# Designs tried in a protein design chat: miniprotein binders against C2 domain-containing protein 3 (C2CD3). Part 14

Target 1, 169 residues: C2 domain-containing protein 3 (C2CD3), of Homo sapiens (Human) (q4ac94r1171to1339)
Amino acid sequence: SSGLLDVGLRYRRSPRTAEGVLAARTVSISVQIIRACGLQAAAKALAEREPALQFSATVGVNASVTTHLSFLPQGEQRRTHPVACSFCPEFSHHVEFTCNLVTQHCSGEACFLAELLEFAEVIFAVYHENTKSASDIISIESCKEYLLGVVKVPTKELLIKRSGITGWY

## First folded at step 6 (miniprotein)

Design x6 (from w1 with K21L I35Y L48R)
Fold by ESMFold2-Fast, scan of step 6:
Structure x6 (fold): chain B 169 residues (1-169), chain A 80 residues (1-80)
Amino acid sequence: as target 1 above (169 residues)
Amino acid sequence: SEKVFIYVRGDDPEKLWEIALKVLEEARKLGLEVYVEYDPKTGTLIIRVTGDSPEELEKAVELAKEIAEKYGAKVEVRRE
């Protein structure tokens, strides 16, 4: 099918401890990014917009992926290890987000997590990492990231699917 | 970890990409992280190499110079 990222999402409530501690008021949202594939089209589009960039069919792009839960501050985002020189990078990346059952939206208002997940998204941003440094030799351009693409996965199905969400997006 | 930027200049982009492939292959054998980008505006191949071993980083720099020289390309190195 037409997806570029092979990802998985799972929702799990923290269990009660053996000591009989009060039921946990947190849940874990598990995110896995297995691989990206078919980045040639994204690289071509990027090179058309950025005159200073050119990509080789034999070398690839320097890709990394950020994971952002739409109801959390951007400072809580996670990033894969970058994978150099590939149009089909394998990340094998797994992270956990620990979220309170009662949390604050980015606006500062308190909400129940279940209400947020009904309308929230997991946002994956795929970047090409610029290898250039600012200098008189090449250019005054700093080392920076270029956006290759964005994939958004709704979280509402996490509330009703025990096995989570897995597939290409 | 330290970073090294290797700038390779030449008139033939196809030859520059061949240099990139050879450098990438050799540096990866040394356990280094290698990132490559080509700037068509300046005709410059930019290779960033990072690692925790200064010895292996210097080996990669020398290998890049050797490879580029075989293709008749010019090399500039910036260490950080």
Scores: ipSAE 0.242, ipTM 0.629, lowest interface PAE 3.0, mean pLDDT 76

Design x60 (from w1 with L24A R28A V34F)
Fold by ESMFold2-Fast, scan of step 6:
Structure x60 (fold): chain B 169 residues (1-169), chain A 80 residues (1-80)
Amino acid sequence: as target 1 above (169 residues)
Amino acid sequence: SEKVFIYVRGDDPEKLWEIAKKVAEEAAKLGLEFIVEYDPKTGTLIILVTGDSPEELEKAVELAKEIAEKYGAKVEVRRE
């Protein structure tokens, strides 16, 4: 249906045949966030919950996007720089995740990356960034984020499509 | 990473909103990172600029001042 985020995902494997070489044990997962669009509705809903944000609902939000691979810890997530005053921000953001071919579960058991990707997702969270504190006092130390939307893209097709996956989600 | 807060004050909220839009458009063309907020209680437009280059930060400050002055607004800068 209606897509919020224009993204691209690509699995780049550069295995070397030499046994024991570390480079043969890793792959690169490339994530591209091109743009978001149609943020007016989310901004309006946000302003209804947070009346102090009515300006952003009228003029445009300060949008940023976090990228989280569902099988990696939260601390490994990445974030775009914010784009101010826009309902259709262009990020032109590219990031790579270097992953081991053999990864360990939180239970301590080994698991092949291909097995994880069969059921995993790339999770994009779109936020509005605000410089004001929760108490409506301007804080130089804190920046508050408000969730506008979440987009989940399955990684299953990365295992079989050379060109990766791309489109609106 | 350095931060600069730019406070823009004026008597017409709609003119402040127009300043916000113009500053956002011009800063985006230059690849500058920033966040814009409006405080209706004090009638203040708040621009936070973040970057690693002192030269680019100063360009952002100059852009905000020039745009705000065309609308008769007052600008105050606070560096962090």
Scores: ipSAE 0.413, ipTM 0.787, lowest interface PAE 2.1, mean pLDDT 77

Design x61 (from w1 with W17L V36F L45V)
Fold by ESMFold2-Fast, scan of step 6:
Structure x61 (fold): chain B 169 residues (1-169), chain A 80 residues (1-80)
Amino acid sequence: as target 1 above (169 residues)
Amino acid sequence: SEKVFIYVRGDDPEKLLEIAKKVLEEARKLGLEVIFEYDPKTGTVIILVTGDSPEELEKAVELAKEIAEKYGAKVEVRRE
């Protein structure tokens, strides 16, 4: 596939014995972000909208990726370290989300994790990090983020495929 | 609290997950806590039901057996 991100998702419990696995009240959703590729088109489109970023679009981008599970609060998202000046950054990033098997839905109803995973997504947002904004070319504080792309991976097969979900998205 | 383990075996992972979801839905109506895991190596969904009394757990076991039978799956129960 001609996707932007090479990712892996796994659903895991510990301990691994049958009784021990069932005794766990939480599970781990493991997320790997291996690399991004082909960011040239996204960078070019961004530079056309943000003239201050034209230099980055010609030499590469400072890419970072956020991971958000659609059924968790935004405050629980994770972020990779940025990779400088590359259109094909290698992140080799691994993060785990500890999730309760019984959770509250946004409507306030209790919901089992398996039910949430049927319609949920892992949302990856790819950003360019820049120290200069369009309104403040001489930036002396904090990096500003610009969205390059969004990749959504459905979670519906996580409980079916023990090897997990892996590939380009 | 009381616990029971319900093992559901079959050849079709999608049907096994449907069984697990239906068991969770029915047990939830009874106010029981239910969790499960799928083991692809053995083709088994392992369901743990937690409740306040053995009588409540037996109702969940009966529901699981009825649901699994409709799908043609095999059920094994282990009580603690």
Scores: ipSAE 0.000, ipTM 0.052, lowest interface PAE 25.5, mean pLDDT 72

Design x64 (from w1 with P13A L16F Y38M)
Fold by ESMFold2-Fast, scan of step 6:
Structure x64 (fold): chain B 169 residues (1-169), chain A 80 residues (1-80)
Amino acid sequence: as target 1 above (169 residues)
Amino acid sequence: SEKVFIYVRGDDAEKFWEIAKKVLEEARKLGLEVIVEMDPKTGTLIILVTGDSPEELEKAVELAKEIAEKYGAKVEVRRE
């Protein structure tokens, strides 16, 4: 109940067996971002940090979420489209990361994916995005996104939980 | 290509990664490929060693058994 983000994670074995996965040499890590809730406190904190935004923390935020596997480069992150004017946005967003069983850690070293997942996490960053309109005057100095919060979900259980990991974080 | 499956069982997953890394080091010296996967049903580490030389594959199998025994892990091998 105290979590910010409702997510689902799954280590997807298309052949269904470990031997089949070894023959295929790749797996998919499936990430589902279902919804966020309770963004009021984060919105209020953002309004205090960025008074120039001039938005009411009682109305809602335009929230988007980035997904990052901690062992992959930052450039491999994915992002949802923003959901307008809500403190409990529903994203219903799904992404897949195709991973080789021997993969490059972001440090450049080749590592076993299974070992990386034992110690890794999925990092979700939740942002407020300024909406733009063709009718609006925008400053070239204006930032387009503002951090509301970060959620980290360990990947350790993905290796042994066939149904995956789901819940609030 | 020739291939061998090596199944590693034990109570300590950190030992699995040490075994796999040492097997990779030794197999690479023999010109062999190594990839690993966890069996979600049993928590067993499965190491696949692949190469063109049956003789070098058997050397890798013997080294894997020796390494696993040193770490107190149980090993089962399936040749193909």
Scores: ipSAE 0.446, ipTM 0.777, lowest interface PAE 1.6, mean pLDDT 81

Design x65 (from v3 with E9R E14K E18R E21R E25K E28K)
Fold by ESMFold2-Fast, scan of step 6:
Structure x65 (fold): chain B 169 residues (1-169), chain A 80 residues (1-80)
Amino acid sequence: as target 1 above (169 residues)
Amino acid sequence: SEKVFIYVRGDDPKKLWRIARKVLKEAKKLGLEVIVEYDPETGTLIILVTGDSPEELEKAVELAKEIAEKYGAKVEVRRE
C-alpha cells in the first residue's frame, strides 16, 4: 500500500437542487483530510536531502498539509494545523472551496466548472514544519517548512459520484 | 429579467457538454447570460438562459433545440 493521505472530496450543492444551484451560480467543493500515515520513509528521504534534519522512530515529524485546486489561484490554497511529533498524524480537517459554475478564461472565453473538473486535480502537499523556536513564543505562526510528499487526486468523477471520492492516496 | 430553463436529456455526458458549449457561444452573441448544471440522477443537462429581451431568449431556445437535435438529444423548455 503506497497511500499516505486519507482524504475525501465532494461536490456539494446548496440548495440541493440543480435549479437552486443554477440560481445561486455557485457550488462548493468539499475537501476533507482525515489523516496521514507511514511518514517514516518520507522523513528518512527528507533527512538525506537536508543534512541539518534528523528524525527518529520516537520523535516523528511536525506535519501539515496544503490543499490546492489546480484550476484556482495559488492564493486560494488552504493549510491544516500542524500535528507535532507523529508519523501518522490525524488532522480531521475540513474546508470548502466556493466555485462559480461559469468563469472567464484568461483568453476571455467562458468556461464551465464541469469542464475544469474533467481535467483538474486536487493537489495535497505534505510538509514538515521546523519550529525549533516555537516554545519561546506561544503565538509563532510561521516556520521553515520542508516538503515530505505530494498527493494528486483527479476531480473528473466528482460530478457523477453523489457520495464523492474517498480513500488513501 | 426574463428566465428560461432548457432541459437536455441524453445518454452521453460528453455530448451534453458539447451541446452546452455551443448553446453558450450562440447565446453570448445574443447578449444573453447562460449557466449550466448536470443532473447525474436523470442524465439531464439543465441550461438557464437569462436576459432582458424575450425575442432574443426565444432565439436562444430555438438554437438550443437545433443543436441538441443534431446530437440526438431531447429538449424540454420551461419559461419563467
Scores: ipSAE 0.127, ipTM 0.554, lowest interface PAE 5.7, mean pLDDT 78

Design x66 (from w1 with D11K E14R)
Fold by ESMFold2-Fast, scan of step 6:
Structure x66 (fold): chain B 169 residues (1-169), chain A 80 residues (1-80)
Amino acid sequence: as target 1 above (169 residues)
Amino acid sequence: SEKVFIYVRGKDPRKLWEIAKKVLEEARKLGLEVIVEYDPKTGTLIILVTGDSPEELEKAVELAKEIAEKYGAKVEVRRE
């Protein structure tokens, strides 16, 4: 049990149809975030700097996870719903990222996307969420959440393994 | 989504946590998102409930009031 996040990644080719030729030029990257565990240490460290967070360090954090594919714009980022008062939150979160094939062979091979995936990563950021309202916050982005940890999963084996990438990271 | 802030004030932090646990259980059954914070400056438990159903949000508020009253705590609600 050496990991923080239990995740799954899969590369999925869109079905081929005569009417849906454009769909054949895209692929879906499936991301599952099953759960996080072992958030006690991060919560305790955070509460040492922020006394207002001592309650969360005692009873559990309000955890949410963002997913960012390193080759996509930040605006394509996804976020789980928050799970309150837990050091081992269960998210059961599943999202799909639709990615264009930059080049396409008659064989259906993803040439350019495959090159991107060779050097890319999926970046998961785990946050503790605050209850502060917009009226209490000058910068709503920075004041509403605290970073607990970051997990990076390389994508280079995504096209090679039929079952995808799964496990603790 | 709609947001409702539920503020619970009481003398005993341990009782506030018992209130929070019960409210979390009930709100989750209603399909609502919940996060919880404690403001040590005012001795206030802050429960933020988020959801798409005004009816379920209002039910969560009513349940929170019922639970808090059993513990002798005071409830204030703010909607956004």
Scores: ipSAE 0.604, ipTM 0.863, lowest interface PAE 1.3, mean pLDDT 80

Design x67 (from w1 with E76T R78K E80R)
Fold by ESMFold2-Fast, scan of step 6:
Structure x67 (fold): chain B 169 residues (1-169), chain A 80 residues (1-80)
Amino acid sequence: as target 1 above (169 residues)
Amino acid sequence: SEKVFIYVRGDDPEKLWEIAKKVLEEARKLGLEVIVEYDPKTGTLIILVTGDSPEELEKAVELAKEIAEKYGAKVTVKRR
């Protein structure tokens, strides 16, 4: 009832070492997607307008989650593997986003990215993946995605909390 | 990655769900990705299995056939 996704976020600077001078010029944002729950309500609402989803709304959805950092290009988003037939899928998914400080978004000092994080967010989109059969004898494209929900987590506290941000959203 | 579509035809959605659960359990043991859906118009359960190992994909297909046969369902397989 409280949230759809159990997630964790952590901000990390590369350690300074004699051997790792290049690593000192990057920042990483760690994202964990542990699980989702309560997906049946969203699936049932979609099934009212999408007859193809009626089976999944009754039995379980094939859920996957995309992760997008609001200040990075859409093409750098990540996606979990799908978890079949569950309204409470466990993903145990972990990814890291590394930012090169000389990129178009981070052309300055390390503190520049920190200022972007003050107003940024991590955007999670939860999808049901549905397979079409009718055209499959000829066609290679066989899956359609249905958006179940969107979760946005602000990054502003990420720089303040050493342990990161974790919980249901 | 290689993809295999497994179509299981039956007239009882509850039996198709049991088939789907058992196939999912076996495919997960083989490290395969699975998507499952049902087409009510044709009474067909559609299982898409994706993986890099043709041998593991073929094991999943054979297990699906064995499971479906125990429930009296018919299986058709299409490889890509």
Scores: ipSAE 0.068, ipTM 0.480, lowest interface PAE 5.9, mean pLDDT 75

Design x68 (from w1 with I35L T44E)
Fold by ESMFold2-Fast, scan of step 6:
Structure x68 (fold): chain B 169 residues (1-169), chain A 80 residues (1-80)
Amino acid sequence: as target 1 above (169 residues)
Amino acid sequence: SEKVFIYVRGDDPEKLWEIAKKVLEEARKLGLEVLVEYDPKTGELIILVTGDSPEELEKAVELAKEIAEKYGAKVEVRRE
């Protein structure tokens, strides 16, 4: 049906340093997460399997979104602030990923960023956050996140669209 | 960031949700991040507020106490 997440992606090549040609260039990948909507169905489906989520299925979820570039390790992912008790949370979130044109894959191999972007995607995961996961005293049982949905946006169009990619996904 | 847990105890989840809505409105005006959960086994509403300003966090705590009191609910606060 309709999209879950209103996002924007933009690619910008910029000089890295005044040191000259060989150290000259970086790329900025801009990611905006404007809002999510229609979280009622996902919340209801989760509450059918997890009774602890019944309250959130009734009043709204504590939503946050992680952004992961598929060619970077998980440790490089970013996360929005949470928005409480909403089925249509507004994040107004903006992050930049700054990468060298020739970057090192997590396996240790050097790759041209353009080659990675041709087959890569931006992965957005929408979660319900529980109050237990925010505690400094962590129990493995109490620190689970509840996945509401996943949105994947291919990055290859970023190389050919100067204004970037925007819309619901 | 500093975290404060506000526990609101009562018998009626609908009244607890009215408390939560009002606390959310006030905490957002103070620029705080908020999470809300309800534990039906304990009858306890859990409001977590997070922020960088101790003054704004304390204002949120006092507002939560005032709001809960008007509904006859009990409040316990844990700072971290």
Scores: ipSAE 0.502, ipTM 0.827, lowest interface PAE 1.7, mean pLDDT 79

Design x7 (from w1 with K21M I35F T50R)
Fold by ESMFold2-Fast, scan of step 6:
Structure x7 (fold): chain B 169 residues (1-169), chain A 80 residues (1-80)
Amino acid sequence: as target 1 above (169 residues)
Amino acid sequence: SEKVFIYVRGDDPEKLWEIAMKVLEEARKLGLEVFVEYDPKTGTLIILVRGDSPEELEKAVELAKEIAEKYGAKVEVRRE
C-alpha cells in the first residue's frame, strides 16, 4: 500500500429547504477514518528521526488518529478509539464537524465556508500508544503517545467533487 | 480558475431566494459552479460563482444584475 491512511471527506449542507439557503444555517464536514497501513515503516522512520524514542517506538500496543481542522468550533481534536497496533489497523470512524457560517469568521462580504475550504487542509495525526514501563511502578500509571505520521488533505477539492474526497493519503 | 462574489441586498428574504434560484439556473447553464449564503446581520444574499471562462462569469454577473433589478434589489460585485 502506498498511503498511510484511508480516509473520506465530504462537504454537506443542512437543512435542504428554501429557508435554509437564506438562513444562518449549519454546514457539515463529514470525516471518515477507515484504516491505516504501513505502520511498521512509520515506526522505523520515527526511530530514525527520534533516536531517543527508539526503545519505545516498537513496544506500543495501540494506534489512534486525531483529526485537526483549523476552523472547527473550539479548535477541538477528534480522536478515533484506540485499536490494536497491527499492519493495517481498522478504525471504522465517522464524525461530522458542524460549522455555523454566521458565527465562524463571518464578516459580511467574505463569509463563506466554501471560501475557508479553499485555503484549509484537514490534518490527520497518527499515534502509536506506548505501554507502561517498569520504571512507572511507583503507584503512578503513565502512557505515552508517539507520532507515527501526519497526513494532510487539502479541502479545496471539496468545492469541486460532489461525492467528496476518498482514498489513501 | 476565476471566482466572483455577488452580493444582493433587499428587505424581503423571499425575493432574495427567487433571485438566487434564477441566478443559480443561469450560472449552471454557463457551466459555472455556484454557492449561496445569507448574512442575516446585513440582510445580504451572497453568491459565489466559480469557473474558468471570464466571459461566462461576466454573463452570470450581468444576468444577476438584471434579475435583481426586476425584484428591486441592489447588487454589488467583487471579482477575484
Scores: ipSAE 0.006, ipTM 0.169, lowest interface PAE 10.8, mean pLDDT 64

Design x72 (from w1 with D39S T44F)
Fold by ESMFold2-Fast, scan of step 6:
Structure x72 (fold): chain B 169 residues (1-169), chain A 80 residues (1-80)
Amino acid sequence: as target 1 above (169 residues)
Amino acid sequence: SEKVFIYVRGDDPEKLWEIAKKVLEEARKLGLEVIVEYSPKTGFLIILVTGDSPEELEKAVELAKEIAEKYGAKVEVRRE
């Protein structure tokens, strides 16, 4: 079986007028995370190494997804709200990344966004989340992110596909 | 945002899961963010509820206590 994550990517200019497009120095890359599915196998594999995750392997994980554009700093990463107790969580998550049309490397050389998108990717990491209590009364497991899977979607078609990129990955 | 940890202790994991399902359903109706886990070492089901409304968070706590009482389980609450 293939396809962990149902996503959509769109290249969006703002503003829409020809005059505004010429004046604009930025563009938005729109990212939608609709749902994940088929998390049973990953949850089971994690529970074999972490007995505390056995409950989640039985009833469903607390899933969240991070989105990272490979050409942006890790600090620009976004994360969904968690969806509790599901092997097919629905996120209905939408975020936009504001990107400069022209950026500069450390060397001072200009680099156009279109050139970056030719070789870049959007990296989605799916995690199971646990809680962490600061209370000394109850010994519970520390809050940890457990990686369930990684999905990488190339951005090379994004500039030439006006409807964007949509599907299971 | 404010966080509330709801600890539910009972002698039967199946009953704890039934409690968790009902609390999760009610917390979602209140627009609250929820994470659920079970600690087999301590016997606690842990329901973490997050939101911006103290009133909705307190409603979730009250509902959790009512649901747990129906199943004969005890509830402890920790706020942040």
Scores: ipSAE 0.616, ipTM 0.863, lowest interface PAE 1.2, mean pLDDT 81

Design x73 (from w1 with A20L E37Q T44E L48Y)
Fold by ESMFold2-Fast, scan of step 6:
Structure x73 (fold): chain B 169 residues (1-169), chain A 80 residues (1-80)
Amino acid sequence: as target 1 above (169 residues)
Amino acid sequence: SEKVFIYVRGDDPEKLWEILKKVLEEARKLGLEVIVQYDPKTGELIIYVTGDSPEELEKAVELAKEIAEKYGAKVEVRRE
């Protein structure tokens, strides 16, 4: 399959601080969403079952992208501004997740962010935004019908590539 | 698996660390998995607890509330 999103991911540790244990263990995960491409194919495929997408499949979609770290709550997800009427929107979006992450197993062993990243993902969901539908409770259910694509980028590479992860996904 | 988010807010990171240590200890005893996020700008701890037993999960929630209140922190619980 062709790459849908041009993204960049970096893992950076905060400097030592005198503020205590929590601050000293703070890390940052930097996420860039540069652009998307090839959204017409996804729109056409959905338009075969969703008549509401026929116009957008012809002229362009109103795309936005959500970024979700698999180990964080849904409330921590970020969203780009929508880019109107384009099959190759440029977002030039940059966000940073600042975390002090500690996990604990049933064995009683504490795990730091590094172990968490070994099995985690950054999940990008690309949507066509239709503002008229959002005002109705029924249309909230049908918002799932406007999902253009999902890109999952494993975070395992952030443990071995200090320069980060960059490319089309 | 059941999932619960426990939001703890306070102005003192050292007190938040003590709360976190005690909550992690209790969750471990109950066989629960815990993931923690801290925002130093807002002073908010988010404790994400998952487990297969709803009963043990609710015990962890009540213990977290009791511990946080003892340290004077504000607590909010959200279920998904």
Scores: ipSAE 0.000, ipTM 0.209, lowest interface PAE 14.3, mean pLDDT 70

Design x74 (from w1 with K21L E37M T44E L48W)
Fold by ESMFold2-Fast, scan of step 6:
Structure x74 (fold): chain B 169 residues (1-169), chain A 80 residues (1-80)
Amino acid sequence: as target 1 above (169 residues)
Amino acid sequence: SEKVFIYVRGDDPEKLWEIALKVLEEARKLGLEVIVMYDPKTGELIIWVTGDSPEELEKAVELAKEIAEKYGAKVEVRRE
């Protein structure tokens, strides 16, 4: 109930073709990251772990969030645009993952997406973006990321609730 | 988008963060995006300002210099 991240997850099947009633073989998994809040405690804990890193209680952190579906390769993860100088960043971030209805486990075995979703999770990692040095700044990607927190949302409910899942985590 | 980096250095870290907060507030009023970072190698605060208007960016730089001067801090500006 004390969640830091306001998210929404939905899945929907692709529409049937206009030429017939053949079902599409893909599913879209929609991920929304609306906002984070209450990052003061995480920032304070980070400053204690990284003494060289400084924060201002009045300025905030430069927050970004990565989204990883546990059954997809790490290379398919997404990242929000960073929101600067806030302990309550508004991301208004929306992405979709296109998944085959029949796919493979890491072992190479074919399996239904529903079987993967039963045991999978969506992993959100919240980072503070800070420079490694002044000379390294050529883009926001030149910054070093420092982990503020991790939020894991089980995907099992996507099989049960057609309207998806939403709330603070 | 254009970007400008404002490096602020001084003896009092609390005053550096006060400078950063004031610059952040003024730059946001000009419609600019602002990121404030700490450089662990130099101990400097870096105020990264981005926007679509060179005119507004230059106003932000001038404001940052004025604010920092009132606090006795040193400012270096790097444009890209």
Scores: ipSAE 0.293, ipTM 0.680, lowest interface PAE 2.7, mean pLDDT 77

Design x75 (from w1 with I35V T44R T50Y)
Fold by ESMFold2-Fast, scan of step 6:
Structure x75 (fold): chain B 169 residues (1-169), chain A 80 residues (1-80)
Amino acid sequence: as target 1 above (169 residues)
Amino acid sequence: SEKVFIYVRGDDPEKLWEIAKKVLEEARKLGLEVVVEYDPKTGRLIILVYGDSPEELEKAVELAKEIAEKYGAKVEVRRE
């Protein structure tokens, strides 16, 4: 979808010294999630299938966003804190992913980060958070979350834009 | 470890909705991170508040109690 998330992506070197910058084997990919907007339609669609979500479709969703770099394992994904009952949540969220400049495929072939970024994407998934009662300790692991939308931002321009990638997606 | 669950119980779901709206407006002014759910099966409003400060969590609890009592609803709190 278009215009769901206001985000920023930057390619950064973690070491700050001249020696560290030149010798660095890792870099940081900086991700900002500033805000989401227009969540009314997604919330309404969810409420049509889940009567329990009628409250959220009326008042606002409890939104959180996960960030996943397509070339990193799922366990490296990050998640914002939730923002309660809003169709235009402001996250002001910033995280960094530390990435090796050169990785080794299981086949023994070396793969450069620049080559991965040419075909990779940052995947943002926006969820409505549904919690179980605190008295239902046994049910905590069955806590249900609802997907509101997915935004995919290609990473190929990170290496060629000093300002990074910024805007609504 | 810095979170609190606030359960609000009442006979009128529309009053619970109004309580949720008021609590969210005030929590937003305090910069608190809040998740709100309504459980139609048990007739409870569940307010989960996150914070880095016990003082801010207590302010949220007192705020929720004050608002809920104004509407004649009952409040139960669980701390973690």
Scores: ipSAE 0.013, ipTM 0.387, lowest interface PAE 7.2, mean pLDDT 74

Design x76 (from w1 with E37N T44L L48F)
Fold by ESMFold2-Fast, scan of step 6:
Structure x76 (fold): chain B 169 residues (1-169), chain A 80 residues (1-80)
Amino acid sequence: as target 1 above (169 residues)
Amino acid sequence: SEKVFIYVRGDDPEKLWEIAKKVLEEARKLGLEVIVNYDPKTGLLIIFVTGDSPEELEKAVELAKEIAEKYGAKVEVRRE
């Protein structure tokens, strides 16, 4: 990590909701994206890398952040609203990932998500977004985001600290 | 890689649960460590496999894929 994002993570597990042979629990991982900072170098590099984009690095970037849990399919990815014209955008964004857990014959452990958290990561990707008009449908370039940085936060500490983890990553 | 995630998708929750039971049963017979998570709301079964050797991991992956395919489910594998 590079100290690019100020984030918070929490883990919660609910009681069983089904009876009989199958017993189901709902577990959730709460992710808070507070702010990014120090985007000047990334913005300058983007302007040099993509001159055809007509991007100015002097006023800031239009930043959005995607969040992905490493053990979930890519389709479960979430995204913040974009924050315009800033090198230190404040998102104050909260998202929850919910998994329904069904128990069956398992030796030893009653909480399989805890084992996933031991090996998993929350992956954040910070992008610059184009702010051009609807005529952009004519241009493929205006339809994509431009990557500024990636931050990976291990989830293993959520097993130790039930109140969560926070900090710059 | 030391861990593998196998995602099984289907439109029948009962069928996905049968896949999960069969995978757990067969893994136990073979001495493999496999954890499953089943979400009937999204139609997603996640199979997590861990092991010390690539051969053990691949045997578990083959087992899970074979069972899921026999039930006509879609399979995606992620190695880490």
Scores: ipSAE 0.041, ipTM 0.389, lowest interface PAE 6.0, mean pLDDT 70

